# VH-VL binders against a6w1c8: the designs that were tried, part 36

Target 1, 192 residues: a6w1c8
Amino acid sequence: MSLSINAVARTQEGKGASRRLRNEGLVPAVIYGGETAPVSISFKDNELLKAVGTPGFLTGLVEVTVEGKTEQVLVKALQRHPSTGAVMHMDLQRAQADKAITTRVPLSFINAAQSEGVSKQGGRLTVESKLAEVRCLPANLPEVLTVDVIKGQLDQIFHLSDVILPEGVELVSLLKGEDHDQPIARIGKSKR
Below, E stands for the ipSAE of ESMFold2; O stands for the ipSAE of OpenDDE; V2 stands for 0.75 times the mean of E and O plus 0.25 times the DockQ between their complexes.

## First folded at step 24 (VH-VL; framework fv_masavibart)

Design f4 (at its last look DockQ between E and O 0.10; V2 from the best seeds 0.00; counts 0 for: pae O 12.6 > 2, placed apart)
Fold by OpenDDE, look of step 24:
Structure f4 (fold): chain C 192 residues (1-192), chain A 124 residues (1-124), chain B 110 residues (1-110)
Amino acid sequence: as target 1 above (192 residues)
Amino acid sequence: QVQLVESGGGVVQPGRSLRLSCAASGFTFSDYAMYWVRQAPGKGLEWVALISYDGSDKYYADSVKGRFTISRDNSKNTLYLQMNSLRTEDTAVYYCARGFTYDYLEGLYYFDYWGQGTLVTVSS
Amino acid sequence: QSALTQPASVSGSPGQSITISCTGTSSDVGDYNYVSWYQQHPGKAPKLMIYEVSNRPSGVSNRFSGSKSGNTASLTISGLQSEDEADYYCSSYTDSSTYVFGGGTKLTVL
């Protein structure tokens, strides 16, 4: 199940037009990809902020409705306000059912407290990466990737290869080779 | 218990540099974005800079962009603010704050924990 | 860019309920549900008390509650205690894609 949000098509483009939109409580965005031409759109700022705060919006498939037409898209880029982090612009890539997509998916680390490294050896889990880039067909896109750290020992480092991958899902880094198996978490003692 | 302790404040002349530190404890430092927020004497709060949990993203207020640099050492649970070309208007109590976000990619934060602050006075 | 309007000071007796108002415009408090409240004791670190109008972070007393009507957000403190004496600041998202703070309110417990 994908999240949904409404947008309005816009005809005016450029930095000036975008600034005016933002001053009106709107967020400019663009939908691109596939065989269809790019479409400039705008979101209501408050609605977009709510959406952004919804799990899966930034990392999963989203249904965007523009002028009664609905498209499945991925959030590919965000421009944020330098002080507040508010979204000022968003790039949305169309998803096609038969075309592999690349996007970042959140990592979930489970059983840390029960691990020997934490429960017996006084360690704590430190997450170094909260997201992982995956390649898959849209239909196979997971909401979250799980890393089971139950067997974790003190000073153990977990890598992308430790991620439990659903069928049809690949980690982009690992596709590049074993030397790209980056660390994503570790069990260690906190330093003062 | 979450604790943030700022240090490095003092009195400096305009044009000089100063480096602030924030020692964090009581939480997994590397899991959180961190902020610097300042408050001029008798004035309100102003965001200065933010850095993502892994340091890969940095953002600055326009008022300090090009002059200040935010950084962090997760192995030392420490946040830094390098302040160059200081101005009189930079005079403020500088707080480090932990960012609370509601999205997975982070970026929109509330400030759920603050340090006690360190005073920076820029005067000729 | 202009600060949200708060009363300079409010006071109440122990056990009473007091409310601090935070008045903005339709371009900030009125349009968005992104109002936050911070408590600051003299010489102490600010503390987040309310976010998104009415949500309490973990550890914040349920005596603190937030609401919004029109262009005015409100912080209500019930069962007022001496420890509640502090400065309180509101904040809100704005149409300019920024956040704006209130001027602060000094709460005195009589």
Scores: ipSAE 0.000, ipTM 0.507, lowest interface PAE 12.6, mean pLDDT 87
Fold by ESMFold2, look of step 24:
Structure f4 (fold): chain C 192 residues (1-192), chain A 124 residues (1-124), chain B 110 residues (1-110)
Amino acid sequence: as target 1 above (192 residues)
Amino acid sequence: QVQLVESGGGVVQPGRSLRLSCAASGFTFSDYAMYWVRQAPGKGLEWVALISYDGSDKYYADSVKGRFTISRDNSKNTLYLQMNSLRTEDTAVYYCARGFTYDYLEGLYYFDYWGQGTLVTVSS
Amino acid sequence: QSALTQPASVSGSPGQSITISCTGTSSDVGDYNYVSWYQQHPGKAPKLMIYEVSNRPSGVSNRFSGSKSGNTASLTISGLQSEDEADYYCSSYTDSSTYVFGGGTKLTVL
């Protein structure tokens, strides 16, 4: 795992304590999941700013070191400052090698320009979902899921079932049944 | 399609006021931070002001603090810039730009859509 | 925070490859991956060409690529075309929670 960041354990919790940490250039976070109790931690603001801009940090597995002990985690949620975009809080879930994880993964739509719907029929691809929830073992977590729309026709609707799935990866919505195969994109008529 | 249309520019004398508007369409306006960026004739880009998605927080460049006020009306999908005590240095094309979203996987630190701009000329 | 430094102009012939530099500090370019590049044709709005140093938005030609080394980010345009003649600006989000822009580079296609 090449993605890593250092953190410090903290004992202060709650809204007031979190506000004080941010005023000191620290970002509060929580590690939860697995067989151990949640751990409250903090990151240095500048180190976290660097980390969240590193490809794969927000969408993949990350090693977090707390007091010399390293845990493999997944970013499950973050809160950003509404004006500056700075990360104000993060939720981290422990990933254990033999336990499936559930998380959201970006969708990438490829070959739209080459499709008949776009190139010959005057259509444009409209993306309706940018993320999909997956379940897999940590080792199988993809950075992105691809939807190949090369065969797309005008007025065609693409669904979760059109996603190209790597081995060991399942879409959570599709596990609930065929009526959860929601639309994710469409090729529609362009502006006239 | 995402569209941003600025209006309200014109020629004014120093010390006067002017209000710019930016009409947004083709996206959920209330999900995005919004920015005003200006460009003096023949010069580069300078950010001016930003406003959070719900309007609760506002931030200004030092060159305009105390004189300019950014605001938004999410029910009308409109961004505003009230410019008071205008100076000749404020002469520029003013762009509204769409900032980042607040989803942790989307809308990071860049301006993906810009309006066509509205010219403000401050001259004696 | 300091502004980002770009050359005032660059030129190239059709079919050539050109590179535009954007130099800042560790607090904007060097330590962080938040550099973006904008293309601006005369009288037009800026258009996002590259974000997060090297990523292209959908619809941007793969002739445009971005990279960085140390405190310098670079925009490279391969297979230069007359339509590429424009002003190019870099920008970055900084650890002071602000945005900085480069002064712009005028690209002339000869």
Scores: ipSAE 0.207, ipTM 0.670, lowest interface PAE 4.5, mean pLDDT 85
ESMFold2 (binder alone), look of step 24: mean pLDDT 89; pTM 0.911

Design f5 (at its last look DockQ between E and O 0.49; V2 from the best seeds 0.00; counts 0 for: pae O 7.4 > 2)
Fold by ESMFold2, look of step 24:
Structure f5 (fold): chain C 192 residues (1-192), chain A 124 residues (1-124), chain B 110 residues (1-110)
Amino acid sequence: as target 1 above (192 residues)
Amino acid sequence: QVQLVESGGGVVQPGRSLRLSCAASGFTFSDYAMYWVRQAPGKGLEWVAVISYDGSDKYYADSVKGRFTISRDNSKNTLYLQMNSLRTEDTAVYYCARGWTYDYLEGLYYFDYWGQGTLVTVSS
Amino acid sequence: QSALTQPASVSGSPGQSITISCTGTSSDVGDYNYVSWYQQHPGKAPKLMIYEVSNRPSGVSNRFSGSKSGNTASLTISGLQSEDEADYYCSSYTDSSTYVFGGGTKLTVL
């Protein structure tokens, strides 16, 4: 199913205009990138609240329709209200098929219950990172990255290098060297 | 591992004050919104207050507005609840709970880690 | 604060499945995916069991699942065990920028 949301173009810019839009239940945003000028837009607050809670909206490609024109974009940045989490402003980057994108993708840990560390050694999987930053072309962007922990033992620590990568997808931290191979999960003693 | 430990509960008379503390460890405290949630004996859960990750914004349930103040000290990884003008209806176990991070890729509107709670009893 | 509506109690026998409902409005439940579920044993802190309607945190048994239909979210517990006996609360974020809990459901394992 295609992730999509409607927006309206806006011509008012600046702090005063943005504050007024938010007070009227509208969320300012900008679409930028590619060969065209940035476009200032707004979303209805309740429609954006629904969209943000939809799996894949913040981490995948989204279709935004402005005055009948639809663009493929990636959510690149958010400004959120510090206490409520409400989106105050959103930056959207146009996705071009021939240009690599960088974004964070959810991690899925599988087979923990079947592992010897959990099933026989009294361990429990503790997830320490829920996301990993990837670089790839838009067509290669996965919805989720898998970490298979079937061979996990008690006290084992899993790292970014344990992530199963589809063709065309790189982990940004691993490009910086082995000392950036951060822990993402561990099997430790169960408290039960 | 994420750990939240409340302290400062006790027995007080109506009209008095208490200050609760919640010591946090095992995560970057300054990245998270923090909550107080309470539960009267034999009753359900009730949200009390929230404070932003940097302390700049605070919100309260109507039942405590003007009497309670939420605050934090990010250099000490500690969340506070100052409770003034206490009433018998404030009697409850008070939990601190970790909310969401400002990171737009993580979940937003649930409490993934809770402290053990500290009991506040307001009685004459 | 208008609470999400839950049954006061449910019961089941070991090995059976049960479902706990959580009914709100379109602004509480129907239009948004922000329902979560918490398990609370007597004298203990609540534990997050389900978030964003249907997701399980690590360390939560896959016997627990969540769903919604219309304005009603549901928590389903399969293969009931005696350890599942507890109070269960649903919660949601509302479009009025507040958090609301259901009244709670006591699950008894017979």
Scores: ipSAE 0.024, ipTM 0.611, lowest interface PAE 6.8, mean pLDDT 84
Fold by OpenDDE, look of step 24:
Structure f5 (fold): chain C 192 residues (1-192), chain A 124 residues (1-124), chain B 110 residues (1-110)
Amino acid sequence: as target 1 above (192 residues)
Amino acid sequence: QVQLVESGGGVVQPGRSLRLSCAASGFTFSDYAMYWVRQAPGKGLEWVAVISYDGSDKYYADSVKGRFTISRDNSKNTLYLQMNSLRTEDTAVYYCARGWTYDYLEGLYYFDYWGQGTLVTVSS
Amino acid sequence: QSALTQPASVSGSPGQSITISCTGTSSDVGDYNYVSWYQQHPGKAPKLMIYEVSNRPSGVSNRFSGSKSGNTASLTISGLQSEDEADYYCSSYTDSSTYVFGGGTKLTVL
């Protein structure tokens, strides 16, 4: 299920216009992609902040409604305030059903506590990567990718190739070759 | 290894000024927002101030606004807190802390590294 | 700028599981998934244990977990160990674009 958020179309552009929006409690954004021209929009600051804090918003398909029209989009870029972390601007790419998309998806590691490395050998799971970049059609975009570490031993390193891939989903790194099978987690003992 | 070391604390009388420093190492200092957080003796944590990675933006808690000034020198990897018009209620251990604001898909609203703190005592 | 509400103290025996609550309002804990937890041993600096309600930084034991329901966030420590005895503070982002801390909870391992 896609998250949903409302936006308002805007006509004024530029740094000055954006600053004025922000002062009014709005966040400027742009929707682009496909054959349709880019659309400048704005979100309510607090609403967007809540949305950004919602799991799946930054990594999944989002339904944006502008003037009664709803589009499926991906968050492709986010500019944040360097002190507060507040969203200053957001780039949204349109998702087309027949075109592959590239985005990062959260990794979920399961059965760590039950693994031999943890349960028997006194290790703990350390996650090195929380996200993985995938390529797939929008309809195939998973909410999360699962890594089952039940067979994990102490000092074992898990890689992208250990991810359980659903149908139609590819890991971008693995498409580049075997030498791009990066580590994503390990079972080890705490040094501290 | 990330390290933050505060200095400059001491005993001062009310109305006086004090300047704290925080020496940072083990990371690219100029890439991170930095914070001051204080803790009164036997009390909880209180956010004091924040400065952006390049020093262009500063924010303060209401309790210190107008009296304290946060600043940084990225060439020296040092964070500062100028405290003026000190009050007895400003008595606390002052911590410098690193803010995380790098990746928009990562957590942002937390302090991932802290110094050991420096004690400021304001007493008549 | 009011502090989040935590119990003053909690206790448990080694091996047990304990939970520390952090109650805020709809303007902080209830509105955002930006709750963090910090561990502080006596005379030491705070250490980040949980961020964004339930995420663990690298190096933090999987015995620590976080959750949230309504305006209340919770820190759960399973398999309690003597080293877990410390003060624990929650924090949250607020509608005022600031951070607020809880009052802190003293955890005693019996």
Scores: ipSAE 0.019, ipTM 0.546, lowest interface PAE 7.4, mean pLDDT 88
ESMFold2 (binder alone), look of step 24: mean pLDDT 89; pTM 0.919

## First folded at step 25 (VH-VL; framework fv_masavibart)

Design e1 (at its last look DockQ between E and O 0.08; V2 from the best seeds 0.00; counts 0 for: pae E 10.6 > 2, placed apart)
Fold by OpenDDE, look of step 25:
Structure e1 (fold): chain C 192 residues (1-192), chain A 123 residues (1-123), chain B 110 residues (1-110)
Amino acid sequence: as target 1 above (192 residues)
Amino acid sequence: QVQLVESGGGVVQPGRSLRLSCAASGFTFSDYAMYWVRQAPGKGLEWVAVISYDGSDKYYADSVKGRFTISRDNSKNTLYLQMNSLRTEDTAVYYCARGFYDYLEGFYYFDYWGQGTLVTVSS
Amino acid sequence: QSALTQPASVSGSPGQSITISCTGTSSDVGDYNYVSWYQQHPGKAPKLMIYEVSNRPSGVSNRFSGSKSGNTASLTISGLQSEDEADYYCSSYTDSSTYVFGGGTKLTVL
């Protein structure tokens, strides 16, 4: 399933226009990608706030409806107010079924409590990365990537290469080389 | 490739003004917050100012607040720093830096830096 | 003085591992999960080496690694090489929408 949200096409652009939109309780955005020209749109602030707070909105495929036309998109950039955190602008990339997409997906670590490092050796799982960047076709985009740490020992470091990859999904970092196999978690004793 | 090129540095007397520019290329300039960071000779890095992607928000270090103004022209892919009422302690290499915002985790870091431009304030 | 405290200097021989600490001394730093590290050679621009405590950007050697414990972040350089000789700065975003840098650490390769 995919999340859905409604937007309205914009006729004006620029800093001034964007500021006016925000003052009106709207959030400017742009949809781009593919062979179709970019489309400037706006979201209702309250609706977007709810959407942004929904798991998967920022990391998965989203259906955006503009003037009755629905497109599948990915959130590629999101600008927030540096102090309030309010969404100020959003960039949305069109997803095409036959073209690979790149996006970050949440990592889920399972069986930490049952691992020997935690259950017997007194360690705790510390997550270093909550997300991983993947490359895949839209149809293959997972909602979450799983890391099974059941065999984890004390002082063990888990890396991107330990992620269970579904079919058709690649980790972008690993495609760059072995030296990009980043640590994503560890089992260790922490005073904190 | 991402490039940032600062210009406008020079020697000025205290109380004078100077305007720095940073020309950006190799990326969508309007998508990123931009920063000025300075480094006094033989000293460490000091954050100076930040401007949001569309210029709607600006923040300054206390040391320059009220004297410096950060701005940008997205149509020209250029970042600016207007420095007024310059002081000797403003002497530094001034770097422009691109702010990478992790919108999922909610924080910035500087992923690209220019080579800097030297500003010398002396009597 | 600085919100982040670093040792003024560290040294090591080629092939050794060295660690540079960055300790938060101010409440302004907030959560130390946002620590980044920068390398600066003389007369050159800073280069991002580590972000979010332990993540390496593309193109950064796996000899560089980051960690944290409590209010102290650490940059470890393994297999020390002559080209690693540089100044290193830690930094963090603050709750006041500002940035703070450590005082910098000069690394000498003996």
Scores: ipSAE 0.040, ipTM 0.585, lowest interface PAE 3.5, mean pLDDT 88
Fold by ESMFold2, look of step 25:
Structure e1 (fold): chain C 192 residues (1-192), chain A 123 residues (1-123), chain B 110 residues (1-110)
Amino acid sequence: as target 1 above (192 residues)
Amino acid sequence: QVQLVESGGGVVQPGRSLRLSCAASGFTFSDYAMYWVRQAPGKGLEWVAVISYDGSDKYYADSVKGRFTISRDNSKNTLYLQMNSLRTEDTAVYYCARGFYDYLEGFYYFDYWGQGTLVTVSS
Amino acid sequence: QSALTQPASVSGSPGQSITISCTGTSSDVGDYNYVSWYQQHPGKAPKLMIYEVSNRPSGVSNRFSGSKSGNTASLTISGLQSEDEADYYCSSYTDSSTYVFGGGTKLTVL
C-alpha cells in the first residue's frame, strides 16, 4: 500500500534538539541512503500518530514530501515512548526502484482457530517471531507475509520455510542455509 | 502465565487516603508501561493513570490529578496507586492493567488485567 | 459522560450476528486506528477482544471482528452464543495523550 505524509526540513539536530522538537509537538526523523546526503526532517506528531496507525506505513513504501519534493522511503527504525506509545524518532531509508532492499516484514498467521491443533486438540498458537527479514525490489515489497496454519496439529512447530512467499521476495535467513530455517510459531498447551 | 493481582481496597470516609498495590508475575515487569483503570458500580470503565516502564513519566486523568500518585517498584514487580483526598465519586473497582509494547501492534490497548480491588468512599 | 458513544444495549438470538457501534470524533476514532474492544462478564475483569480496529489477539474467536468507517468503529459478533452475553467497551487513544472508553453496551443473548 502506498502511503504519504508531509514533513519539514530541520537544521537543528542532536539529542537536545530532538527533545525540544518533541516538546513542540514535532517528531524528529532522518532520511538517508541513495545518492544524496542525509536529510533531517520533522513530522507533526498528530499527523504521524495517524500515519503509524495505518496498516502498511511502518512496513511498506511511504512517500514523504519535504518542501514540495517527494521521496520514496522505508521506515527502518522507530522508537516509541514506552508509557504513551508516542513516536519519538524515525529513521527512513530512501528506496531506489532498481536496487534490492532488505527490510523486515510482519508475519500474519492465519486459520489457527480452525486448525485441528487449536479447535480439537486444546492447543494455542504461540508466535515466536513477528517479523521476517526479506530481500526484494521495492515494487515487490509485500505489506505482510502469510503463514497458513490451517493444517496445524498440537505440538507442531512452524518455521520460516512455511512462509508463503510472493514472486520476487526472498527470506534473508533462508539464503544462509537450511540450518537458518528458524522457528516462528508453534501450537502447544500452556504450561501449568 | 501473566498475572496481575490488586490489593488494598476497602471502605473509607471522604477526605481519607488509601494505597493500592498490584503484584505482577509471569512477565518482565520492568519492560512494560502499567495502568490503573477504574469502574464505578454499574458504570463503565475510566482510565485513571499510567506510568512508564522505568517510572520516569506519569500521567493522570483530570478527575484525579493532584490527588492520586502512581508509582512502581521494579525490584518487587509491584505497581502502586496512592489515593489522597478521596471523594465519593472515587468509589469504584480499581484494575491494574498492562500496556502492550510492540510497534507493529501499537501501544493503545490493555492486553492483561487484574481482578480488581473495590474502593468504597462513603460518609 | 464518556467521549465515545455506544448504544446502551443490544440483543440477539443464538446463531445471529450483531453489531455494536462506537462513535467518536476525528481526534480519536476518525483519524486514528487505535480503537480497541473489551468484553466484560459480570464480576470479572475486562478481556481484550480487538485491538487497532480489526486485529484479534491470540485465543479470540474469529466470530469477533472489528471495522471502522468515518468516526464510527464497529464490533461484530457472528454466530451468537450464550457465553457472549456481557458488557462490551470500546476505547481509543487521542491526540491529547489520553485514553477514552465508551460508555459500554450490554449484550443480551435471547
Scores: ipSAE 0.000, ipTM 0.505, lowest interface PAE 10.6, mean pLDDT 83
ESMFold2 (binder alone), look of step 25: mean pLDDT 90; pTM 0.920

Design e2 (at its last look DockQ between E and O 0.41; V2 from the best seeds 0.00; counts 0 for: pae E 5.0 > 2)
Fold by OpenDDE, look of step 25:
Structure e2 (fold): chain C 192 residues (1-192), chain A 123 residues (1-123), chain B 110 residues (1-110)
Amino acid sequence: as target 1 above (192 residues)
Amino acid sequence: QVQLVESGGGVVQPGRSLRLSCAASGFTFSDYAMYWVRQAPGKGLEWVAVISYDGSDKYYADSVKGRFTISRDNSKNTLYLQMNSLRTEDTAVYYCARGFTDYLEGFYYFDYWGQGTLVTVSS
Amino acid sequence: QSALTQPASVSGSPGQSITISCTGTSSDVGDYNYVSWYQQHPGKAPKLMIYEVSNRPSGVSNRFSGSKSGNTASLTISGLQSEDEADYYCSSYTDSSTYVFGGGTKLTVL
């Protein structure tokens, strides 16, 4: 299920216009993609802040409503204020049902505590990557990718290839070749 | 190794001015927002001011707004706090802290702190 | 701006688990996952222990963990050790684009 957020269309563009918007408690953004021209929009600052803080907003499909029209989009880029961390600008790519999208999806590691490496061998799971970039149709976009580490041994390294992939979902890194099978976690003893 | 070293603290009378400095090392100073946080004796932490990586943006707590000025010299890896019209309630240890925010994660937090410098405002 | 609410003090014996609460409002702790925890020993600078409610910086013991429910964030210290005796402060981003600290909690290891 996609998150929903409202936006307002804007006509003014440029650094100055963006700054003015921000001063007014608005966050500039752009929706692009497909055959439709890009649309400049703005979000209410507080609403966007809450949305950005909501799991799945930055990694999943989002429904943006502009002037009564709703579009499914992905967050493709986000600029944050260097001091406050507040979102200053956001790029949103339209999701088309028949076109593959690329986005980052959260990784969930399960059964770590029950693994032999942790439960018996005194290891600890260390996550090195919390996200993985996937390619899939919008309808196939998972909310999370699962990595079952139940068989994990001490000093074992888990890789992208260990991710349980749903149907129609591909890992972008693996598509580049076997040499791009990046480590994503490991079971090891904590170094004091 | 990240290091932050505050200096410039001392005893001053109310209404006077004082300038604090924070020398940074062990990281690319110009890449980070910097903060001042203070702690009154026996009290908790209070956010004072923040300055963006390039100094273009500055924000202040209401308690110091109009009196304090945060600045930085990236060529010297130094953060400053100009404190004017000091009040007794400004008495505190002043910490400089490095701010960090993640692109995908949440907002800023203070990942490194200096040892602090004591400012005492008393008649 | 009102501080986040923490208990003034907590205590525990070595090996025990203790929890420090940090209660805010929907305008800070409740609406955002931007809670941080800091440890401060007497006469020392604060140290970041938890960020984003539950994340540990590198070098921080796994005995420290964070969580949040509603408007209350919690810091849990398991396997309490003598060196854990310190003041602990929570903090949160606010919808006013400010940062607020809790009042601090003194942890005593018995």
Scores: ipSAE 0.028, ipTM 0.587, lowest interface PAE 4.2, mean pLDDT 89
Fold by ESMFold2, look of step 25:
Structure e2 (fold): chain C 192 residues (1-192), chain A 123 residues (1-123), chain B 110 residues (1-110)
Amino acid sequence: as target 1 above (192 residues)
Amino acid sequence: QVQLVESGGGVVQPGRSLRLSCAASGFTFSDYAMYWVRQAPGKGLEWVAVISYDGSDKYYADSVKGRFTISRDNSKNTLYLQMNSLRTEDTAVYYCARGFTDYLEGFYYFDYWGQGTLVTVSS
Amino acid sequence: QSALTQPASVSGSPGQSITISCTGTSSDVGDYNYVSWYQQHPGKAPKLMIYEVSNRPSGVSNRFSGSKSGNTASLTISGLQSEDEADYYCSSYTDSSTYVFGGGTKLTVL
C-alpha cells in the first residue's frame, strides 16, 4: 500500500512566501504533471520529517491528500537546509496508471558477506551508486532493485547490467546503449 | 579512507580562548556538512555546532551560542572551532564528525568521527 | 541528562545475545526513523553501528541489529565477543532540527 500524507493548498508562491511558510513550521511544495494544473501546497514540517524518514517515501508512490482529494505522486526534487538538513521545498510529480514514469529506485546489494571476495579473499564491498533510474508503469514500480553479489571475487566490479530487473522495469541508462553500463559497486581489498 | 584529525586542545583558564582544528582527508570535504560533538569526562555525547558544506550557514547548541564560532576552509580541507569565554563546563573531548550532503542519502547521523582533542578548562 | 534514556549498564557472557534499549518520546523516537547507534571503546572515538533504526553500514558485523517498537529503539548484539565491551550511545534527529543523544550504556562482557 502507498504511503500517505496530508497537505493544505496554498495561494502565494515565490521566495518571500516560501520563507514565511517555513518560519510558521510549514514546508512548501508543488504538485505538477498529469492532466491537472499544478497545485501549490504545504506540509507540516514535523509530518514531513516523519514521512521523509519512512522507507519508500522518497523513491516510491505516495498519496497526497489536499482538501479531501487524493493524488498519487512521486517525489522528484527535495531541497534541504544546507546546515540542518531540514526539508525546505519539495517537487511532486503526478503518476497516472496508464503512463510510464521515470524515477530513482534504491539498489540493494545482497550476499556480500557470503561471497568469496569478502569471506575468503579479504575484500570489502564498496557501493558506488545507491540509486538507479528506472522507467516503468506505476503498478510495476519496485520498492528496491536487487544486485546479488554472492559470486563476487576480489577486484570485481559490478555494473548496472548486474541489476535484477522485475517484469516491466527498464534501466534508463541501459536504454542509451552498452557504453552507459556504469559501475555501481566493487569488491576491493580490506581487513582480513 | 575517510580520516578526521582534531588538534588544538589543551589546558586553559576560564575566560580564555582556544581554537580547535580538524584536518579532513579521503573524501570531498566541500560536499559535506561538518559537526563538532563533545564529551565531558565520564559523560555522554553532546552536539555542539554544525556548518554547511560551503560555510554559508552555521548552527550552535544553546550552551555555546555566542561564545563558539564554527568555520571551515574548503581549500585546506579543514574545520575549525573558535572557543571564546571558556567555562569549566566546556571541559570535554571535542570530536569533529562528518554529517550530510545536499543529496537524498547520508542524512541525520554521523558516519565518521575523528579521535578527538581534549580541552580542559580549570583554574 | 539526555532526551533519550538508556540503561546505565548491561552485561552478558560470550556467545549470548543482549539488547540495549533507547527510550524517548514520539517526537524523537516513536514517530520518526532517525535513530542511530554508536559504539565507543575506552579512549576511542565513537563508531557508527546502526543508522535509520535498523540499517547497518558496510564493515559492521551482522551480529549487530537495530529495531524499534513504539517509543523504544533497541540495539541487539548476538554472539557476544570480548571486543564488544564498550559504551553504546543512541542518537536521533528531532522535529526541532537538532540531534539528541542517549546517556550511554556500558556493555560488560563477562
Scores: ipSAE 0.156, ipTM 0.659, lowest interface PAE 5.0, mean pLDDT 85
ESMFold2 (binder alone), look of step 25: mean pLDDT 89; pTM 0.916

